# Designs tried in a protein design chat: VHH binders against Jacalin-related lectin 10 (JAL10). Part 28

Target 1, 292 residues: Jacalin-related lectin 10 (JAL10), of Arabidopsis thaliana (Mouse-ear cress) (q8gwi7)
Amino acid sequence: QKLDAIGGKGGKQWDDGADHDNVAKVYIRGGLEGIQYIKFDYVKDGKTIDASIHGVSGSGFTQTFEIDYQNSEYIVSVDGYYDKSGTMQALEFKTNLKTSEVIGYPKGTTKFSLGGVNGKMVIGFHGSAGKVLNSIGAYLTTAPPTKSQLVGGLTGGEPWDDGSNYDGVKKISVTYISTLIRSINVDYEKDGQVVTRYHGMKNGDTEEFVIDYPNEYLISVEGTYNILPDDNVLVIRSLIFKTSKGRISPTYGFVSGTKFVLESQGNAIVGFYGRDGGAFDAIGVYFSPIPS
Key: E = the ipSAE of ESMFold2; O = the ipSAE of OpenDDE; V2 = 0.75 times the mean of E and O plus 0.25 times the DockQ between their complexes.

## First folded at step 17 (VHH; framework vhh_8h63_2)

Design k6 (from n6 with S103D; at its last look DockQ between E and O 0.05; V2 from the best seeds 0.00; counts 0 for: pae O 2.7 > 2, placed apart)
Fold by ESMFold2, look of step 17:
Structure k6 (fold): chain B 292 residues (1-292), chain A 119 residues (1-119)
Amino acid sequence: as target 1 above (292 residues)
Amino acid sequence: ELQLVESGGGLVQAGGSLTVSCAASGFTVSSDWMGWSRQAPGKERELVAYIYTGGYTEYADTVKGRFTISRDNAKNTLYLQMNSLKPEDTAMYYCAREPRYGDTYERYWGQGTQVTVSG
């Protein structure tokens, strides 16, 4: 998605393009007469790509803003401040983790926000510049899936991870006995195909919860976990699922111990991870923005 | 030959007490997870009380403080002591043997014993 440049009409157009995975670093020189230049280092296939300087070097100091792209940091939005002459006077970058200093002098300017679109991240910039930066626009893409915390028994069983590279969840089958969850079996959709993943013990009562994907999305997993005194391990004792249409599954298992809720507003669950051993010890999920 | 045989059900006035028993053969009650569940007509079977191998117990909220699960290893028998009985406790009561953490066998149900609370 390309966001039109905002700011003044002057200067020469520039375009770093959208063929990047992330932004690694921003270089800005600001002064009393405006932002002198801007430069972005991008990431492609794990490698840093230097883009051109946009603007002209003058007196002053270059400030930098690092994006920790290796640890899932990315730019969400940029606040800009331009004056009546069409000169960009200040910029402020926001990521999913932090906000930069305001670079430049925003006094007496018009403020705008570039980006901040739900579920999107910035992967490229374009704009116009001459002796100063005049305007700035952006290229957005879907932000990567996010991983929930793991809940339940963190020391028992063995870890497993289905990953997040699925389009959605079509069905969950839950196997349980009187006091705990034994397993889950998840049917995912990936590129029109059903992919099935099974985790836990096969014995017990099994019930299915079918999601009308892609007209309906799995959005919430909640339940309880508690200790098993015989084994001195925490296990998942109950599970409830909720969908984007407000449907709620039966409670599987037996409500006991600490309650948990795994959900993220505006996101669907597209993957599971957890731990299983002699039962179903722990659960976590991957969230991805619901398509609009 | 694995068997679970419930007994001791009957008609009891509200506020009264009753003990139901589950005699086991073919396995040792203290070696497995054991439970009592109940089913009223037209309702789903629900867990009432549960006892783990080490003796730890769990109860449904509706019976907590009124019912007690226990076992007698010499008689190989599981018990449910029901006190302060209410009409809503009327149901068929079933004993079950369940797989423990890591076990691969399936749950075994008894045939049940009827408890009817009038009044």
Scores: ipSAE 0.718, ipTM 0.903, lowest interface PAE 0.9, mean pLDDT 91
Fold by OpenDDE, look of step 17:
Structure k6 (fold): chain B 292 residues (1-292), chain A 119 residues (1-119)
Amino acid sequence: as target 1 above (292 residues)
Amino acid sequence: ELQLVESGGGLVQAGGSLTVSCAASGFTVSSDWMGWSRQAPGKERELVAYIYTGGYTEYADTVKGRFTISRDNAKNTLYLQMNSLKPEDTAMYYCAREPRYGDTYERYWGQGTQVTVSG
């Protein structure tokens, strides 16, 4: 997705393109007359690519903004100010994890925001520049899913991970007994096909919670975890699921101990991970933006 | 080759105690769901007790408080300690390796050991 450049009409067009995986670093040289140049280091195939400066290097100050792309940080939006002459005066970068300082002088007549689209990340920039930066635009792509915290018994059993490479959840089958969760089986949607992943023990009662994907999304996993007193093992004791349509599943298992909620506003659960030691020891999820 | 060999069965008076054992080979008891089941004449086989890989245990209501399932990892052996035995506990006792979801192997049984409780 290409977002149109915002700012003035002066300068020559520049375009770094959209053929990148991420942005690693931003270089901005600012001055009293405006932003003199902007430069980006991009990421492609795990390597950083040094792009050209856009603008000129004058008597100003250079500030840098580093994005920890190796730890799933990415630019979400760029805010800025430009004056009546169409000169960019200040920029501020926002990532999914942090916000840069305002770089430059926020003495513009026009404030703007570039990006800020739910579920999207910036992977490239374009714009115009001459003696100063005149305009800036961006290329967006789908942001990667985010991983929740792991809840429950964090050290027992064996880890499993379905990953996040699914479009949605269609059905959850919960196997449980009166005291704890035994297993969850998840039917995922992927490219129009159903993929089922199995985790846990088979012994117990199994109930199904069906989700009307793509009209409905799984958005929340709630439950409780507690120690089994006789065995001194921390496990998931109960589970509840919620959908984008406001449907709530029955309570599976036995409500006991510490309550947890795995949810992210505006996002759907698209994958599960956890730990299995015979009982369902721990649970985590992957969040992805709900398509608009 | 997988093998489960039950032993320790016998005749015991009501109120008595008995320990049955299950020696496993070809796999480790600590890495799998292990359980004891029993089958009385004319009745269906029923689960008595099981121990998860994490070490926590479950029991049938009929034996809860009287029976204890355990394992010795060094000996790769599963045990069932039976106390306060009743005539209704008379059955062939089997140990089993139970698969989890995702496993490609099926449930595996031993040959069983006979436990008889006289009234």
Scores: ipSAE 0.147, ipTM 0.594, lowest interface PAE 2.7, mean pLDDT 92
ESMFold2 (binder alone), look of step 17: mean pLDDT 80; pTM 0.803

## First folded at step 18 (VHH; framework vhh_8h63_2)

Design j1 (from k3 with N32D; at its last look DockQ between E and O 0.66; V2 from the best seeds 0.71)
Fold by OpenDDE, look of step 18:
Structure j1 (fold): chain B 292 residues (1-292), chain A 121 residues (1-121)
Amino acid sequence: as target 1 above (292 residues)
Amino acid sequence: ELQLVESGGGLVQAGGSLTVSCAASGFTVSSDWMGWSRQAPGKERELVAYIYTGGSTEYADTVKGRFTISRDNAKNTLYLQMNSLKPEDTAMYYCARETYTYSGETYERYWGQGTQVTVSG
């Protein structure tokens, strides 16, 4: 998807294209007269591609904004200011994880927002530039799933990762004992087929939480983690699941220790990762935009 | 044959104290995980306190500082001392024995018949 360039009509047209997987780094030189130039490093096939400078490289200070593309960070939108002459005065980049500082001088100019489309990421830029940056546009693509933080015992057990290559979660089977979670069994849907992944031990009480995919999505995993007194190991002690329809699962396990919430507004959980051994040590999820 | 028999329940005024007991037979209380759960009318059964084989204890937040779980090995009996009782503590109190292996081989949980605790406001 190509978004039209916003700003003035001056300068020479430039186009970095849409044939990229991500943006790795932004270079901007701002001044009192406007943004002098902008440059991007792109990502293609796991490699960084150096693009050309757009604008003029004169005297000044270059500010950089790094995107951790290796950890599924991506640009969501660009906010900016341009003056009556059509010169870009300031830009601010927003990723799914953080926001840059305002680069330049937002001095009483026209404000704009580029991007910000739910479920989309920026993979390229185009615009116009001469002595200054005059306009900026973007290319969008579907955003990949985002990996949550891992919570719980981060060093115990063995790591596992189901990945994010699923369309949704259809069912979670939780096995638990009086004091802790033993395992989870997840039924995923992928391309109209059910894929089941199991992690942990099978001995305990087992209960199922069914999600009415695709009419309903898993959106939240909550729970607690705490040290087991006798074993002195940090593990997941309780779990609760929530859906897009407002359904809440029973509390599985024993509420003890530190509370955690894994959720992302507008996104569904489409995969799990974690650590397990004799107990369920740690849990994390993958988020993907809920289809409109 | 394994058996758990709770006793000591009754009616007590708010702010009062009560001790419930669980007499075990067929096994030793110190050899396995033991716990007290309660079930109030219309609510699910909840674990309130437990004691591990090593003697370590843990309590639900709702009873921390008020309840104390202990065991007498000589009498093979589990206890729950309940102080500063509240009307919301009213429930059937059950003792449980739970055994499992981390290897995933076995899992068993046994319940007693329960003893009723009623706290009047």
Scores: ipSAE 0.776, ipTM 0.935, lowest interface PAE 0.6, mean pLDDT 95
Fold by ESMFold2, look of step 18:
Structure j1 (fold): chain B 292 residues (1-292), chain A 121 residues (1-121)
Amino acid sequence: as target 1 above (292 residues)
Amino acid sequence: ELQLVESGGGLVQAGGSLTVSCAASGFTVSSDWMGWSRQAPGKERELVAYIYTGGSTEYADTVKGRFTISRDNAKNTLYLQMNSLKPEDTAMYYCARETYTYSGETYERYWGQGTQVTVSG
């Protein structure tokens, strides 16, 4: 999605394009005469890409703002401030994790906000610039899913990761015995197809929790984990699932030990990861914004 | 010929105590995981107490501090000592044996026939 440039009409058009996965770093030189120069480092396929300088490179100090893209930080919005001459006087960048300082001098200017669309991130910029930055626009894409913490036994079993490249969860089957969870079986939807992933042992009591996807979303996984006495290993003991329609599953397994809740406001669960072997050792999830 | 036979149930007043027993045959009570579950009318069966082969125990929060699971290897019998009984403890009480291997696929569960515990008043 391309957001039109906002600001003054002057300068020459520039366009960094949208063929990027994220923004890595912003370089800005601001002063009393306006934002003189802006430059973005982008990310593509895990590598940074240095884009062109927009404006005039002069004397003085460049302020920088780093985006920790390797830890799921991304730009959500930019506030801009331009004056009646068409000069961008200040900018402020907001990510999902932090807000930059206001760079430049916003007094006596018109403020605007670029972006801030729920579930979207900025992956490119365009605008106009001459001796100063005159206008700025953005390219948006769907923000990537975020990864929860892993809960449970962090050393037993072997790691597995379904990833986050699914449209949603249609069904979870849980196999358990008296005091522990043995496995889960997850039916995902991907491009109109069911993709099934199974983690753990098949023997035990199995129950299903069906989600009316896409009219209903999985939003929460909670439960408990504790040491299994004879084996002295930490494993998942119980699980409960909750949906966007307020439905709550039965408690599967046996409540014992430390409680956990994997839930993020406004997000659905779109993937699972964890550890398993002889038991179901640990669980984590991927969150993605629920469509409006 | 595996068999679990519960006994010792009955009517008891609230605040009272009762011991139920589970006589086992076809296996040794210390060789497998064992537990007591209960089921009230219209309710799902719930685990109340559990004992592992090494002797460690676990209890449901609703009975913790009031119930004690134990076993007597010489009599090949599992016990549940129930103290400070409440009307909500009224249920059919079942003993169970479970085979479990952390590293493997084997699993089997066997239930007894149950013994009724009724707590009045």
Scores: ipSAE 0.688, ipTM 0.882, lowest interface PAE 1.0, mean pLDDT 90
ESMFold2 (binder alone), look of step 18: mean pLDDT 79; pTM 0.778

Design j2 (from k3 with S56Y; at its last look DockQ between E and O 0.72; V2 from the best seeds 0.74)
Fold by ESMFold2, look of step 18:
Structure j2 (fold): chain B 292 residues (1-292), chain A 121 residues (1-121)
Amino acid sequence: as target 1 above (292 residues)
Amino acid sequence: ELQLVESGGGLVQAGGSLTVSCAASGFTVSSNWMGWSRQAPGKERELVAYIYTGGYTEYADTVKGRFTISRDNAKNTLYLQMNSLKPEDTAMYYCARETYTYSGETYERYWGQGTQVTVSG
């Protein structure tokens, strides 16, 4: 999605394009007469791409703003401030994790916001510049999946991780015994095909919860965890699933101990990770924005 | 050889008390995870009380404070003391033995034949 440039008319058009995975770093040189230039480092296939300076390069001090793209930080919006002469006077960048300082002098200007669309991130910029930055626009894409915290027993069992590269969840089969969860079996959809991942022990009572993907999405995993008395190990004791259609599964296992809820507003669950060791020690999920 | 024999069920008025027993043979009750489950007409079987090898107990929320699971190792017998009975406690009550290994694949479950508890009210 391309957002039109906002700001003053004038200067020459520039366009860094949209063929990037993320933004790594912003370079801004500002002064009392406006933002002199802007430059972005982008990320493509794990490598930094050094884009051109937009504006005038000269003597002075460049201010920078780094995006921790290796740890799932990305730009969600930019606030801009331009004056009646068509000069961009200040910029402020917001990521999913932090907000930059206001760079430049915003007093006496018109403020605008670029981006801020739920579930979207900025992967490119365009605009106009001459002796100063005149206008700025952006390219948006769907933000990548995010990882929940891990709940349950964090030291017992062995870790496993299905990753987040699935379109959605089609079915969960839960195996349990009287007082604990033994395993889950997850049927994912990926590119029109079912991919099955299994975690834990197969013997016990097994029940399935079918999701009508893509008309219905898994949105919540809830349950309890508690110490298993004879073994002195913290394990998942019960699980409940909820969907985008308001459906709620039966409670699998046995409610005991500390309650947890793994859900994120506006997101579906697209992957699981956890720990297992004969019981089902811990669970976590990956969230991805639900398509509009 | 292995047997679980429930007894002590019957008809009781709401608010009353009843003790059901499960006599075990072919294994030692104190060396196994043991539990009481119930199945009401038209309902799925549900766990109501559980006792671990070390003696720790757990209860379903629907019976907590009213039911007590216990065992007598000399008689090799599991008990369920049920107090303040309600009509919704009406069910067939089953005792079970579970063998479980946290680090391995071993799991077996053995059910008794059950004893009927009927609460009128």
Scores: ipSAE 0.700, ipTM 0.894, lowest interface PAE 1.1, mean pLDDT 90
Fold by OpenDDE, look of step 18:
Structure j2 (fold): chain B 292 residues (1-292), chain A 121 residues (1-121)
Amino acid sequence: as target 1 above (292 residues)
Amino acid sequence: ELQLVESGGGLVQAGGSLTVSCAASGFTVSSNWMGWSRQAPGKERELVAYIYTGGYTEYADTVKGRFTISRDNAKNTLYLQMNSLKPEDTAMYYCARETYTYSGETYERYWGQGTQVTVSG
């Protein structure tokens, strides 16, 4: 997806293209006269590609903004200011993880936002430049799912990972006993088919939490983890699920120990990973933007 | 034969105290995980307190500071001392023995018949 360039009409057109997997680094030289130039390092096939400078490389200080593309960080939007002459005065980059400083001087008359489309990431830029940066546009692609932290017992049991290649969660079956979670069974939606994954032990009470996908999304996993005194093992003691429609599951297990919340604003849970043995030791999730 | 028999329930005024008992037979209380659960009308049964073999105890947030679970090994009996009782504590109280292994090889749970606790406002 190509987003039109925003800004003035001056300068020559430049286009880095959309044939990239990510953006690794942004270089900007800003000053009182406006943004002098902008440059990007892109990522393609796991390698960084050095692109050309857009603008004028004169005297000044270059500020950089690094994107941790190796840890699934990506640019989601660019905010900026340009003046009545069509000169970019300031830029601010937002990733899924952080926001850059405002680079340049946020003076001028027009503020803009480039990108910010749910489920999309920036993979390239285009625009115009002469003695200064005049305009900036972007290429978007589907953003990959992001992986949450793993919570609970991080060393017990065996690791498992369902991955993130699902469209959504349709049902979660939780098996639990009086004081802890034993297992989860997850029904995923994938290309119109149901894929079921099971993790943990089957002994205990089992209850189902159904999500009305695609009209409803799983958006949050909450719970607690604590040591089992007799076994001296850290495990998940309770779980609660929440959906995009505001539905909240019952509390499964027993609320004990450290509380955790796995959620990401604007995103749905599309996969699970964790650790299990005789008990459910640890849990993590994959987040993906909820389609608009 | 395994058996759990609760007793001690009754009517008590808010702010009052009550102790319920669970007499066990067929197994040793001190050698097993024991717990008290309660079920109010129209609500799900909830675990309120439990005691591990090693004597470690834990309580639901709703009863912390008010309830105390204990056991008398000589009598092979489990107790729940309930202080500062509230109307919302009104429920059928059940004792349970739960046996499990971390490896997941075994799991058993036994319930008593329950004893009714009613707290008037």
Scores: ipSAE 0.791, ipTM 0.940, lowest interface PAE 0.6, mean pLDDT 95
ESMFold2 (binder alone), look of step 18: mean pLDDT 80; pTM 0.792

Design j3 (from k3 with S103G; at its last look DockQ between E and O 0.85; V2 from the best seeds 0.77)
Fold by OpenDDE, look of step 18:
Structure j3 (fold): chain B 292 residues (1-292), chain A 121 residues (1-121)
Amino acid sequence: as target 1 above (292 residues)
Amino acid sequence: ELQLVESGGGLVQAGGSLTVSCAASGFTVSSNWMGWSRQAPGKERELVAYIYTGGSTEYADTVKGRFTISRDNAKNTLYLQMNSLKPEDTAMYYCARETYTYGGETYERYWGQGTQVTVSG
């Protein structure tokens, strides 16, 4: 998807293209007269590609904004200011994880936002430039799944990872005892087929939480984690699931210790990862944009 | 044969106190995980307090500061002292013994028959 360039009509057209997997780094030289130039390092097939400078490379200070593309960070939008002459005065980059400083001088000019489309990421830029940056546009693609933080006992048990290569979650079977979560069994949807993954111990009370995929999505995993005194292990003590339709599961296990919420606005949970050693030591999820 | 027998339930006014007991036979209370759960009409059974073999205790947030779980080893009996009782504490109270191994699949739980606690407002 190509987004039209925003800003003035001066300068020469430049186009880095859309044949990239991500953006790795942004270089900007700002000044009192406007953004002098912008440059991007892109990612293709796991390696960085150096692109050309757009604008003029004169005297000044270059600010950089690094995107941790290796950890699923990507640009979601660019905010900026341009003046009446159509000169870019300031830019601010927003990723799924952080926001850059405002680069340049956002002085009484026209404000704009480029991108910000739900479920999309920026993979390229185009625009116009001469002595200054005059306009900027972007190429968008579907954003990949993102990995949540791992919560709970981070060193106990053995790690497992179902990955994010699923379309959605159809059912979660939770096995628990009086004080802790023992296991989960997850039915995933993948290409119209059900894929089941099981993690943990099978003995205990088991209850199912069914999600009406594709009409309903799992969007949140909440719970608590705390140490078991006699065993001296930090484990997940309780779990609660929430769906896009506002359904909330029962509380499984025993509410104890530190509360956690794994949720990402506009995204569905499409995979699980964690640690187990006879019980759930730790839990994490993969988020993917909910289809519109 | 394992057996748990609850007693001590009854009617009590709000703000009052009550102690329920669980007499165990066939196993040693101090050598096992023991807990008190309750079930109110139309609600799920919920764990309110438990005591580990090592003597450590934990309480549900709804009863924390009001209830105290303890055990008498000589009598092989589990207790739940309930203070500052509220109408919402009205429920059938059950004691349980639960056995599990963290790194294994073994699991067993035994319930008592329960004792009714009713708190009038």
Scores: ipSAE 0.786, ipTM 0.936, lowest interface PAE 0.6, mean pLDDT 94
Fold by ESMFold2, look of step 18:
Structure j3 (fold): chain B 292 residues (1-292), chain A 121 residues (1-121)
Amino acid sequence: as target 1 above (292 residues)
Amino acid sequence: ELQLVESGGGLVQAGGSLTVSCAASGFTVSSNWMGWSRQAPGKERELVAYIYTGGSTEYADTVKGRFTISRDNAKNTLYLQMNSLKPEDTAMYYCARETYTYGGETYERYWGQGTQVTVSG
C-alpha cells in the first residue's frame, strides 16, 4: 500500500500519512535550483485537510494543480525528475482524467514514475525535503468505481440506476425493433449470486450477449442516439458490447445519429444506469478497475 | 387479413437502377412505420431504409444517397428506388410494417415474403 520514496538522499523525512479519501490540490514551488516545496490538500470524510508545506519558500514560482475529486478525479501517478545532487528538479502529476504541466526543469535528470499501478489511486504522500524537495513516495489504495457520462435522451423517460455494487456482468439481453433499442436485461454477479435488473419494454426482438465472468469482463458499450422523428424525443438507436477477450456483439438496433463510446482503459463495466420512456432513452455505466 | 407483397425484383447491371414495390392490404401504409430490409444468403437481415408515419426517412450508411424510400397512399404501396447499384446490394429485399408508439406497451411487426434483387458485374 506504501510506495518507497524515490529521489535523492538528504533533507528531513516527512509523511502526510494514508488516512485520506483523496487529494484535492497540489502546490509546487519550482525554480532553477530545484523544487523548493510541495504541499497537498487532502480530503477526508468530505472535509478538506490542509497538510504541511514540505521544503522551504524561496526564489521561484508557485504552481497549483487541482483535482476535481467531487467528479471522480484522482491521482494515478507522478513522474519525478531528480539530479545527481539529490534535488528533485521537476514533477508531473497524472490523474484518471488529465495530466499536469511538467513543473520545474527536467533537463539532465533521472526520471522515475511513482504509482501508475492499474486500478490504484494515490491517497497520500511522503518523502524528504530540506531546502528543496529531495524524494517523494506515495500511498495507494484501490480506486473507486467511476460513473460514466449519461448518453442519449437526457430529459425523456424516467431515470433508473442499478448502482456499482456488483462484481461484474454475466449477461446482457437486448430487446430492439427496427430503428431503436427498447430494453436491456442485465444479469450481474454479486457475491456468487446472480442479480437481474430489467429496464424497458419486453416486446421486440431479443438477443443475449453472454460474458464468461469472471474469466471475461464487459469493457465497452458503444452505440448511437438520435431524435425519434414522429415523437421528437432523443433515444438510443443502437448498441454494441465488447469484452476483455476481444469479443464484439452484433449491432443491436439501427445505427443513426450521434455515436457514443463508454469505455475506460483498465476498467470493466460493473453497473448500468439510464432513462426509459418506452424506448430506451439513455444509457450510462459504472467502471471498476479490472483486478491485476 | 394483413398482407405485404413485394415485387419488382430482378437482374440488373452494376451502376443501374431498380425500383421494388410493396403492396399492402389490411392496413394503411401512411399510418404505420414502414421499412425495407435485405438479406443475402448466409448474412443477417439488415435494415436499409425506413419511413415514419410523419414522413421522415432514415437510411443505412451503405445505401445513403443511392436508395430512396417512398410511399403512394392512393395505391397503399411502399417503394424503394435503388440507384447506382453495386454487386454487394444483391439480396432478398423485404418490406415490413411496425406498430410502435413511444411510451406504449404494444408492438407488432409483419414481414413480406421478399423480392430478389441481383446485381451483376
Scores: ipSAE 0.697, ipTM 0.885, lowest interface PAE 1.1, mean pLDDT 90
ESMFold2 (binder alone), look of step 18: mean pLDDT 79; pTM 0.781

